# VHH binders against Band 4.1-like protein 4 (epb41l4a), part 28

Target 1, 289 residues: Band 4.1-like protein 4 (epb41l4a), of Danio rerio (Zebrafish) (Brachydanio rerio) (o57457r11to299)
Amino acid sequence: FYCEVLLLDESKLILTTQQQGIKKSTRGSVVLDYVFSHVNLAETEYFGVRYCDRSHQTFWLDPSKTLAEHKDLIATGPPYTLYFGVKFYAEDPGKLKEEITRYQFFLQVKQDVLQGRLPCAFNISAQLAALAIQSELGDYDPYKHTAGYVSEYRFVPDQKEDLEDSIEQIHKTLLGQVPAEAENNYLAIAKTLEMYGVDLHPVFGEKQAEYFLGLTPVGVVVYKNKTQVGKYFWPRITKVYFKETQFELRVLGRDCNETSFFFDAASKTACKNLWKCCVEHHTFFRMPE
Key: E = the ipSAE of ESMFold2; O = the ipSAE of OpenDDE; V2 = 0.75 times the mean of E and O plus 0.25 times the DockQ between their complexes.

## First folded at step 16 (VHH)

Design r6 (from p6 with S106H; framework vhh_5c3l_4; at its last look DockQ between E and O 0.74; V2 from the best seeds 0.66)
Fold by OpenDDE, look of step 16:
Structure r6 (fold): chain B 289 residues (1-289), chain A 125 residues (1-125)
Amino acid sequence: as target 1 above (289 residues)
Amino acid sequence: QVQLQESGGGLVQPGGSLRLSCAASGFTFSDYVMSWVRQAPGKGLEVVSVIYPGYGDTYYADSVKGRFTISRDNAKNTLYLQMNSLKPEDTAVYYCAASEGVYEVHGTEVYTDYRGPGTQVTVSS
């Protein structure tokens, strides 16, 4: 058994039968423990390991199931590629207890921005990137950081020179910020962005209209054509149900009446995954810390 | 073939304890919502307790809160119900139920894909 776990710092953790005793019969929790231990995490509840099936659908490794029971993973064949990441985004990363936890959040969110999962305006992008540069390079030094030094880094999709110039200018103003401080400031800005911590699931509504359901720290958001058309906080969600490809979200209104919203997933597998993710989010975010 | 089989029921005095077990087979146990439901004489089915997959979120009916504890062992494909401080009103046939995709926070609806034959619990002096 050969597994490669991609970490948020872009390094790779190799897990094998020979080295770690990993087998198809190994439970997911064992894999998670190896990964969490490797990155020295104490607040493991926020994190997970995910994989993609042959159709590029993302699943989280279930700690209670053996690797063999992850049929979609096994079907991909070796090497089994896993991705370490944030599973539940803290509403306020600044309140996380451990610095290493915040650092991993920083890496995750930085990746989210880079890969376009977390869109941000030009000015915000520049500010975030500057903070990331401050964390990595430290204080601006005119002898070390000559014009164009930011071009060696990637922060956003389709990064252009005008953004790089802006990043350099902002970096000069961040003098004195240590890495932890810069990372905290990065997260403080990122958490205010609309798509922060949104786990998107494609679905269909009435007349096969395309929607996205977003699972967030505060509730479920509904998107149509990239426009938010609904937002329901977790306490208002009273039922989450799926049958085959049909998904139901029941919401309690202020008038104490319940309304059900129905969606269709692309497959039973996708629908089941959506349901599971909803249940896990609901459970995680309503539990007291 | 899907199978659910309850055990552990019996006759107990008020204030006593019982532990019910449910052995499951024929489906992916860890993916299912597991429930205990009961039916008292002359009454309809009521949800007693529910345990969800994943992080083990649980639900208890108000009448059993603080007295009953639901748990599951996915490695053994077994559902449990620890019943303490039993009362005469707890007398009923208790059923183990499995559902693939129902999450209801208030437990007002009974959804079951599969259900066992039940085990009799009688609380009497």
Scores: ipSAE 0.779, ipTM 0.899, lowest interface PAE 0.5, mean pLDDT 95
Fold by ESMFold2, look of step 16:
Structure r6 (fold): chain B 289 residues (1-289), chain A 125 residues (1-125)
Amino acid sequence: as target 1 above (289 residues)
Amino acid sequence: QVQLQESGGGLVQPGGSLRLSCAASGFTFSDYVMSWVRQAPGKGLEVVSVIYPGYGDTYYADSVKGRFTISRDNAKNTLYLQMNSLKPEDTAVYYCAASEGVYEVHGTEVYTDYRGPGTQVTVSS
């Protein structure tokens, strides 16, 4: 067995039969434990390991299954590629107990911004990027940070010179922030963005109208044309069900009436994955921290 | 062909313990929601406990909380119910059930795509 786990700091952890004794009969929990130990995490409940199938659908590695039981993963290799990341986004990352946990959240959210998964307006993008560069470079120093120094780094998908000028000006105002402080301030801003911690799943409504279901720290959000058209908090969700490609979400309204919403996924596999992710979110965010 | 087969039932005195097992075949066990459902004489079906795939979240009927423990072994395709501190009102036929794609907070609705033949549990002096 030969597996590469891509970490959030852009490094790779190589897991093999020879070095760790990992086989196809090994449980996912064992693989997860190696990854968690490697990055020195104690607050592991927020994190998981993902893989992609040949259709580019992503799945979380299931700790209770053997690697062989992950058929869509096994079909892609060897070698196998896994992706370490945040599975459940803390609603307030500032309340995470250990600095190393907040650092991993910072790396994840920085990636989310860079890859366009967490859209930011111009002013917010500049603030976030300045905090990231403060963490990386420390205080602005005109002898070290010569004209154009921001261009050596990428923070957002469309990083133009006007944004880079704004980043530089804000960086100059951050004097005295140590890396951990800048990273915490980054997370404090990012957690307020609409798409923070949102796991989007495409679905179809009546007459094949396209929607997205967002699995979020607070509940399920329904999007139509990039506009929120429904929001259902985890404590109000009483049933999550699928059969074939149809997905059902039953919610308890403030009037004590229950209402079911129905959507279709593109395939049974996508529907099962949506169901599993939704149940896992409900379980995690329903329980007290 | 899907098969569910319960075992481990029998006669036990009040306060005693039993461990039920359910051997499963013919479906991807690790993807299914598994449950124990019981039927006391002259009564309808009651959901005793449910275990979900993934994190393995569990639900218990109020009448069995703290006394019964549901578990699953995906490598052996086997569902378990550890029954401790048994009471006469636990007397019933216990069924192993499997369903794909169900999750509900109350745990009281009986969903079965598949159900075994059941095993008798009798708690009596």
Scores: ipSAE 0.476, ipTM 0.732, lowest interface PAE 1.4, mean pLDDT 90
ESMFold2 (binder alone), look of step 16: mean pLDDT 84; pTM 0.858

## First folded at step 17 (VHH; framework vhh_5c3l_4)

Design s1 (from p6 with G54I; at its last look DockQ between E and O 0.55; V2 from the best seeds 0.61)
Fold by OpenDDE, look of step 17:
Structure s1 (fold): chain B 289 residues (1-289), chain A 125 residues (1-125)
Amino acid sequence: as target 1 above (289 residues)
Amino acid sequence: QVQLQESGGGLVQPGGSLRLSCAASGFTFSDYVMSWVRQAPGKGLEVVSVIYPIYGDTYYADSVKGRFTISRDNAKNTLYLQMNSLKPEDTAVYYCAASEGVYEVSGTEVYTDYRGPGTQVTVSS
């Protein structure tokens, strides 16, 4: 048994039968423990390990199941590629207890921006990137950071020179910020973005119209053509159900009546995953942070 | 060919303990929401406890919290209910139930794709 866990700092953790005793019969929790220990996390509840199946659908490793029970994972390897990441985004990452936890959040969100999962306007992109540069390089130094030094880094999809110039200008204003401070400021800005912490699931509505269900720290968001058409807070969600490819979300209205919303997933597997992720979010965010 | 079969019921004194088991077959056990439901004489079915295939998350009726423990062994396709500090009010037929994708916050609705024949639990002095 051979696993490669990609960490948020782009390093790899190798897990094998020979070194760690990992087998198909090994519980997911054991794998998670190795990963969490490796990155020295104490606030592990926010994090998980995910994988992609052969159809590129993403799943979270279930700690309560053996690796063998993750059939879609087993079908991908060996090698088995796993990804460490934030599973539940804190509404306010600034309130996280541990600096290492915030650092991992910083890495995750930075990756989210880079990969386009977290869209942001030009000015916000420039600010975030500048803070990231401050964290990585420290204070601007005209003797070390000659014109174009930002071009060696990537922060957003389709990054252009105008953004890099802006980043350079902002970086000059961040003198004195230590990495932890810069990272905290990064997260303070990122958390205000619309798509922060949104786990998107593609679904179909009536007449095969395309939607996305977004699972967020505060509730479920419904998107149609990149426009938010619904938002339901977790306390109002009373039932989450799936059967085959059909997904049902029941919501308690202000009038104390319940309304069910129905969607179709592309597959039973996708629908089941949506259901599972939804229930996990619901359970997690009912608890105080 | 789905089968659920409960065992472990019987007569016990108040304050006593029982351990129920449910053997499952004919479906992917590890993917299902498993529940214990009971029906007391003259009453309807009520959910006692639920265990989800999600991080082992569990639900307990208020009447059994702190006394009952639900657990599952996916390798053995078996559901368990450890019942401690039993009360006369716990007297009922206990059923093992399986559902594929139900999450209901109140726990008051009984959703069962499959249900066993039940096992009698009697708590009496």
Scores: ipSAE 0.720, ipTM 0.878, lowest interface PAE 0.5, mean pLDDT 95
Fold by ESMFold2, look of step 17:
Formats: structure tokens, sequence, C-alpha cells
Structure s1 (fold): chain B 289 residues (1-289), chain A 125 residues (1-125)
């Protein structure tokens, strides 16, 4: 067994039979524990590792199953590639108990912005990028930070010179912020963005109309044409069900009546993944700790 | 092919106890909702208890709450029902049932995509 776990700081953790005794009969929890120990996490409940199958579907590694039982992972290797990341986004990352946890959230959200999963307006993008540079480089220093220094870093998917100029001007205003402070300020801004912590799943409704279901810290959001057309808080969701490609979400209304919404996923595999992620979110965000 | 096989039924006096087992194969046991369903003579099917796959939430019919305990052992692919303080009205054929893709907070709906042949429980009448 040979596995590379990609961490949020772009480093790799190599897990092998020779070094750790990991084999196909090893449970996913053992792999997760190696990763959590390596990054020194105590607040592990927010995090997981993912893999991608040959059809480009992404799955969370199940801690209760053996690696052999992850058939879509096993079919891709050896070698295997796993991705460490935030599974459940805290509504307020500032209330996380340990700085190490907030640092990992900062790295994850920075990646979300860079890859376009967390869209930001120009002025917000500039503020976030300036805070990221303050954390990385420290205070602006005109003798070290020569013209165009921002261009050596990527913060957003389409980073143009006008944005980079704005980032530089804001960086100059952040004198004295230590890395942890800048990272916390980054998260304080990012947590207010509409797509913060939203896990999007494509689905189809009536007449094959395309929708997205967003699994969020507060509930399930339904999008059509990038517009929110429904929002169902976790406490009001009473049933999550799938059969084949059909997904059902049953919601208790304020009138005490239950209404079911039906969607189709592209495949049974996608539908089961949506179902499992939805149940996991429901449990995490509705239950007492 | 899904296979479910119940065992542990029998004759018991009122107030007694029995433990039912259900051996499962042919599916990923840990992913399935498992349940016990019973049918008394001349009556319809009744959900006795349900146990959900991800976090193990349980449901019990009011008629058995406090007396019966459902559990599962995912390593052995086995479902259990511990039945205590048995009453004559508990007399029934007890079926092990399995379904994929279900999460429901009330536990009152019947999902029996697969069902075993059943085991007879008779409380001395």
Amino acid sequence: as target 1 above (289 residues)
Amino acid sequence: QVQLQESGGGLVQPGGSLRLSCAASGFTFSDYVMSWVRQAPGKGLEVVSVIYPIYGDTYYADSVKGRFTISRDNAKNTLYLQMNSLKPEDTAVYYCAASEGVYEVSGTEVYTDYRGPGTQVTVSS
C-alpha cells in the first residue's frame, strides 16, 4: 500500500505499509488518525480526507470501513491520492477553540477562494488577499517588497493587475497584524460570504430542469440559475431518502404539514453520495456535541 | 443477492426474555437501515424497531418501548433484538428487514426492500 495525502499547506504526508503498517484491511479511521496527528489537530470533528474515483466523483473516506471496502478508491491505484480538508464548516470559525484548527480553516477557505468555490466581489477579494499576504510576508516593507511583488502569489481564479494593485495598497494598511490575527480577520470576512461552507451537488427537477443542492452549515439551499429558490433549515428536515437516482427531501413546514421535494441525480453513485453527505450534515449541525 | 436469516425465536412464558439475531449478507451491512417487523396471527405487519446506519439512531414502537432493545454489530453483519418482559400480545412472526437510502427522524415508516423468512416468537397463551 502506497498513499499520498495532500495537505492544505500543499505538503504531502506519505503513508505506506513499510512505515505505518497500513494495508487494505486497515480501517479508514487509522488513516485519518495519522493525518490528524501529523497536523496536530484536537478538534478533528470538522475534518476528513477525500478521494476521487475514475469518474471524477469525490467521496469522503469512511472511518468505519476498511480501505478495501472503498472500492472506488482501490480501483484508482496503487498509488493512491487522498485530500485532507474541512468536511463540516463551522458557522463562526472564530469560536474554534484552538489556533491550529483556525489555521487549517484559513488554509481551506483560502483554497476555496482560489479555486472559485467561494466567489468574492473585487473589494472583498482584495481585502482577503491582503490579509493572506500579511500572514505570509508580515508587514509591508518598501525595501523588500518591490513593485509587482503581489504577482508572485495567487489568491483568486482570475487575478489581474488592478486587483494586485489594490491588494498592495491594503497590505500597507495592515502594519502590526501578526499571522494569527490576519488569518482570523480573513475568516471573519469569508464566513459572511453567501457560498461559505456550501457543498454543491448538481440535480435535476421537473422537466429535467437543472438545480443545485447546497449542503450548508444551516441547512439545504436549492439553487436554480445561480439564484436561491429554497432554503430548508436542518431542524425542519424530517426525511432524506434515495432510490436509484431519485433523491427526496422531506421538510416540516410552519403549518405542521410535511412536504417532499424530489430531484434526480446524474447517477446512482452521485445520488448515494448526495444522500450520505446530506445525512452527515444533518447529524453534525442539528445534534448537540 | 441480499440474504437475511433470523434466529432465536421460540416459546417463552410471560415476563420472559428472548434475543433475536439476524445474519445478513450480500450488501454493505453498515450502509443499510435495519429493522424488526412483526406479524401477529390474523393481523398486519407492524414495525417493532429500526436502527439507522450512520450514527445508530434507534426507533421503537410504543408497544415495545422500554422492553425491547435493537442493536447491530457491523463487524459481524448481524442485527439483534433483545426482548424483555414479554407479553402474550408480543406473539408473532418476527422479520429482519433491510433498506438502503433511508434517513427519517420519526422512525414510523416501513422500509422493507429486503426481508428474511422470519422467526416465530410465542409467549405462552
Scores: ipSAE 0.552, ipTM 0.775, lowest interface PAE 1.0, mean pLDDT 90
ESMFold2 (binder alone), look of step 17: mean pLDDT 82; pTM 0.838

Design s2 (from p6 with G54T; at its last look DockQ between E and O 0.76; V2 from the best seeds 0.64)
Fold by ESMFold2, look of step 17:
Structure s2 (fold): chain B 289 residues (1-289), chain A 125 residues (1-125)
Amino acid sequence: as target 1 above (289 residues)
Amino acid sequence: QVQLQESGGGLVQPGGSLRLSCAASGFTFSDYVMSWVRQAPGKGLEVVSVIYPTYGDTYYADSVKGRFTISRDNAKNTLYLQMNSLKPEDTAVYYCAASEGVYEVSGTEVYTDYRGPGTQVTVSS
């Protein structure tokens, strides 16, 4: 067995049978524990390890199953590629107990912004990027930060000169913020964005109309054409069910009436994954953080 | 061919213990929601306990909470129910049940895509 775990700081952790004793019979939790120990993480409940199948669909490694039981992962290798990341986005990252945990959240959210998964308006993008530069470079210093220094970094998918000029101006205002403070301020802004912590799953409604179900820190959100058309808070969700490709979400209204919403997934595998992720989110987020 | 087979029932005195087992085959055991349901004489089916295919998620009826423990061994495809401090009101036929794709917060709704033939538990002085 040979795998590479890609970490959020862009480094790799190599796990092999020879070095760690990891075999196909090894539980996913053992792999996770190696990763958590490597990054010195104690608040592990927010994090997981992902893999992609041959069709480029992503799944979380199940800690309770053996690696052999992850058949879609096993079919891709060896070598295997795993991705460490935030599985459950804390609603308020500022309440995370350890700086190491907040740092990993910062790295994840920075990646989400860069990859376009967390859309930001121009002014928010400039603020976030300036905080990221403050964390990496420290205080603006005209002796060190010569013309065009922002261009050496990428913070958003389509970073243009006018944005980079704004980033530089904001960086100059952040004097005295140490890296941990800048990273916390980054998270404080990012947590307010609509797509923060949203795990999107494509589904179909009536007439095969395409929707996305977003699993979020507060509940399930339904999107059509990037527009929110429904929102169901975790405490109001009373049943999550699937059979074959049909997914059911039952919600309790304020009038104490229950209503079920039905969607179709593209396959049984996709429906099962949606169900599993939804149940895991419900369990995690309906209780105190 | 799906099979569920309960064992471990019998006659026991009040305050005693029993351990029920359910051997499963014919489906991917680790993916299924497993449960114990019981039917007391002259009564309907009651969910006793549910164990989800995720770590740590279990549900118990109020009448058994703190006395019964559900568990599963995915390597052996076996579901268990440890029954302690048994009472005469626990007398029932206990069924092993399996369902895919169910998560329901009350734990009281009965889902039996597959159900075994049952094992009799009798608690009598």
Scores: ipSAE 0.504, ipTM 0.751, lowest interface PAE 1.4, mean pLDDT 90
Fold by OpenDDE, look of step 17:
Structure s2 (fold): chain B 289 residues (1-289), chain A 125 residues (1-125)
Amino acid sequence: as target 1 above (289 residues)
Amino acid sequence: QVQLQESGGGLVQPGGSLRLSCAASGFTFSDYVMSWVRQAPGKGLEVVSVIYPTYGDTYYADSVKGRFTISRDNAKNTLYLQMNSLKPEDTAVYYCAASEGVYEVSGTEVYTDYRGPGTQVTVSS
């Protein structure tokens, strides 16, 4: 058994039968423990390890199941590629207890911005990138940081020179910020973005119209054509159900009546995954932090 | 071909303990929501405990919280219910139930794709 875990700092953790005793019969929790220990995490509840199946659908490793029980994972390898990441985004990452936890959140969110999962306006992008530069390089130094030094880094999709110039200008204003402070400020801005912590699942509504269900720290968000058309807080969600490709979300209204919303997933596997992720989010976030 | 078979029931004194088991076959056990439901004399079915195929997700009725523990062994396709500090009010037929994709917050609705024949639990002095 051979697996590679990609970490948020872009390094790899190799797990094998020979070195760690990992087998198909090994529980997911054991794998998670190795990863969490490696990155020295104490607040492990926010994190997980995910993988992609052959159709490029992403799944979270279930700690309660053996690796063998993850059939879609087993079908991909060896090697088995795993990804460490934030599973449950804290509504306010600034309230996280440990600096190392915040650092991992910083890395995750930075990746989310880079990969386009977390869209942001030009000015926000520039601010975030500048803070990231401050964390990585420290204070601006005209003798070290000549014109164009920002071009060596990537922060957003389709990054252009105008953004890089803006980043450079902002970086000059961040003098004195230590990495932890810059990272905290980064997260303070990022958490206000609309798509922060949104786990998107593509679904179909009536007449095969395309939707996305977003699982967030505060509830389920419904998107149609990139427009939010519904938002339901976790305490109002009373039932989550799936059968085959059909997904049902039952919501308690202000009038104390329950309304069910129905969606179709592309496959039973996708629907099941949506259900599972929804239930896990509900369980995690329905209680106050 | 789906089968659920409960075992471990019996007569016990108040304060005693029992461990119920449910052997499952004919479906992918690890993917299903597993539950224990019970029916006391003259009463309807009620959900006792639920264990989801999700991380750390279990449910207990208020009446059994702190006394009962649900667990599953996917390798053995077996569901368990450890019942401690049993009370006369716990007297009922206990059923093992399986459902593929039901999550209900109140725990009051009984969703069962499959259900066993049940095992009698009697708590009496």
Scores: ipSAE 0.694, ipTM 0.863, lowest interface PAE 0.5, mean pLDDT 95
ESMFold2 (binder alone), look of step 17: mean pLDDT 82; pTM 0.836

Design s3 (from p6 with V33I; at its last look DockQ between E and O 0.85; V2 from the best seeds 0.52)
Fold by OpenDDE, look of step 17:
Structure s3 (fold): chain B 289 residues (1-289), chain A 125 residues (1-125)
Amino acid sequence: as target 1 above (289 residues)
Amino acid sequence: QVQLQESGGGLVQPGGSLRLSCAASGFTFSDYIMSWVRQAPGKGLEVVSVIYPGYGDTYYADSVKGRFTISRDNAKNTLYLQMNSLKPEDTAVYYCAASEGVYEVSGTEVYTDYRGPGTQVTVSS
């Protein structure tokens, strides 16, 4: 058994039968423990390890199942590629207990911005990028950081020179911020973005209209054509059901009546995954942090 | 080919303990929500306890909280119910049930794709 775990700092953790005793019969929890230990993480409840199947659908490793029971994972390798990441985004990452946890959140969110999962306006992008630069390079130094020094880094999709110039200007104003402070400030801004911590699942509504269901720290959001058309907080969610490709979300209204919303997933596997992710989010977030 | 078979029921004194087992076959056990439901004489089916896949979230009816413990062994395709401090009102036929995709916060409804024949539990002095 040969597994490569990609970490948020872009390094790789190699797990093998020979070195760690990892086998197909090994439980997912053992793999998670190795990863968490490697990054010295104590607040493990926020994190997980995910993988992609042959159709590029993403799944979280189930800690209660053996690797063999992850049939879609087994079908991809060896090598088996896993990705360490944030599974449940804290509503306020600033309230996380440990600096290492916040650091990992910082890395995750930075990646989310870079890969376009977390869209942000130009000015916000510039601020976030400047804070990231402050964390990595420290204080601006005109003798070290000549014009164009930001161009060596990537922060957003399709990054242009105008953004880089803006980043340089903002970086000059961040004098004195230590990495932990810069990272905390980064997260303080990022958490206010609309798509922060949103786990998107493509679905179909009536007449095969395309929707996205977003699982968030506060509830389920429904998007149609990139427009939010519904938001249901976790305490209002009373039932989550799937059968084959059909997904049902039941919501308690203010009038104490329940309403069911129905969606179709592209496949039974996708529907089941949506259901599972929804249940896990509900379980994690329905109670106050 | 799907089969669920309960065992471990019987007659026990109030305050006693029983351990129920359910052997499952014919489906991917680890992917299913497993439940214990019971039917007392003259009453309808009620959910006693539920255990979900993944993180192993559990549900217990208020009447059994603190006394019953549900668990599963995916390697053995077996569901368990440890029943302690049994009461006469626990007397019922206990069924093992499997469901693929139902999550309900209240736990009041019985959802079953598959259900065993049941095992009798009698608590009496």
Scores: ipSAE 0.408, ipTM 0.733, lowest interface PAE 0.7, mean pLDDT 94
Fold by ESMFold2, look of step 17:
Structure s3 (fold): chain B 289 residues (1-289), chain A 125 residues (1-125)
Amino acid sequence: as target 1 above (289 residues)
Amino acid sequence: QVQLQESGGGLVQPGGSLRLSCAASGFTFSDYIMSWVRQAPGKGLEVVSVIYPGYGDTYYADSVKGRFTISRDNAKNTLYLQMNSLKPEDTAVYYCAASEGVYEVSGTEVYTDYRGPGTQVTVSS
């Protein structure tokens, strides 16, 4: 068994039978524990490890199953590629107990912004990027940070010169912020963005209309054409069910009547994954923290 | 061909302990919601406990909470119920049950796609 685990700091952790004794009979929890120990995490409940199948669909490694039971992962290798990341986004990352946990959240959210998963308006993009530069480079220094220095880094998907100019001006105003402070300020802004911590799953409604179900820290959000058209808080969700490609979400209304919403996934595999992710989110976020 | 076979039932005095097992085959055990349901003489089925796949979340009926512990071993395809501080009211036939694709918050709804033949538990002085 040969596996590379890609970490959020762009480094790799290599796991093999020879070095760690990891075999196809090894449970996912053992792999997760090696990764968590490597990055020195104590607050591990927010994190997981992903893999992609040959069809490029992503799944979380199941801690309760053996690696052999992850048939779509096993079919891709050897070698195997796994991706460490935040699975359950804390609603307020400022309440996380340890700086290393907040640092990993910062790295994850920075990646979310860069990859376009967390859209930001121009002014917010400039603020976030300036905080990221303050964390990485420290205080602005005209002898180190020559004209155009921001261009050496990528913070957002569409990083043009006007944005980079704004980033530089804001960076100059952040003198004295240490890396942990800048990272916390980054998270404090990012947590307020609409798509923060949203795990999107494509589904189809009536007449094959396309929607996305967003699994979020507060509940399930239904999106059509990038617009929220429904929001159901975790405490109000009473049943999550799938059969074949049909997904059912049952919610308790304020009148104490229950209503079910039905969606179709593209495949049985996608539907089962949506169900599993939804159940896991419900379990984690059932009560407000 | 799905098969569920309970074992470990018997006669025990009040306050005693008993451990039920359920051997499963014919389906992907690690993907299924597993449960114990019981039927006391002259009563309907009652959900005793449920264990979900993945993180292994559990549900317990109020009547057994704190006394019973459900667990599963996916490598052995086996479901367990550890029963402590047994009471005469726990006397029932205990069934192992399996369901796929269901997650229901209250735990009071009975979902049994597959059910074993049951094992008798009798708590008597």
Scores: ipSAE 0.403, ipTM 0.715, lowest interface PAE 1.8, mean pLDDT 90
ESMFold2 (binder alone), look of step 17: mean pLDDT 81; pTM 0.827

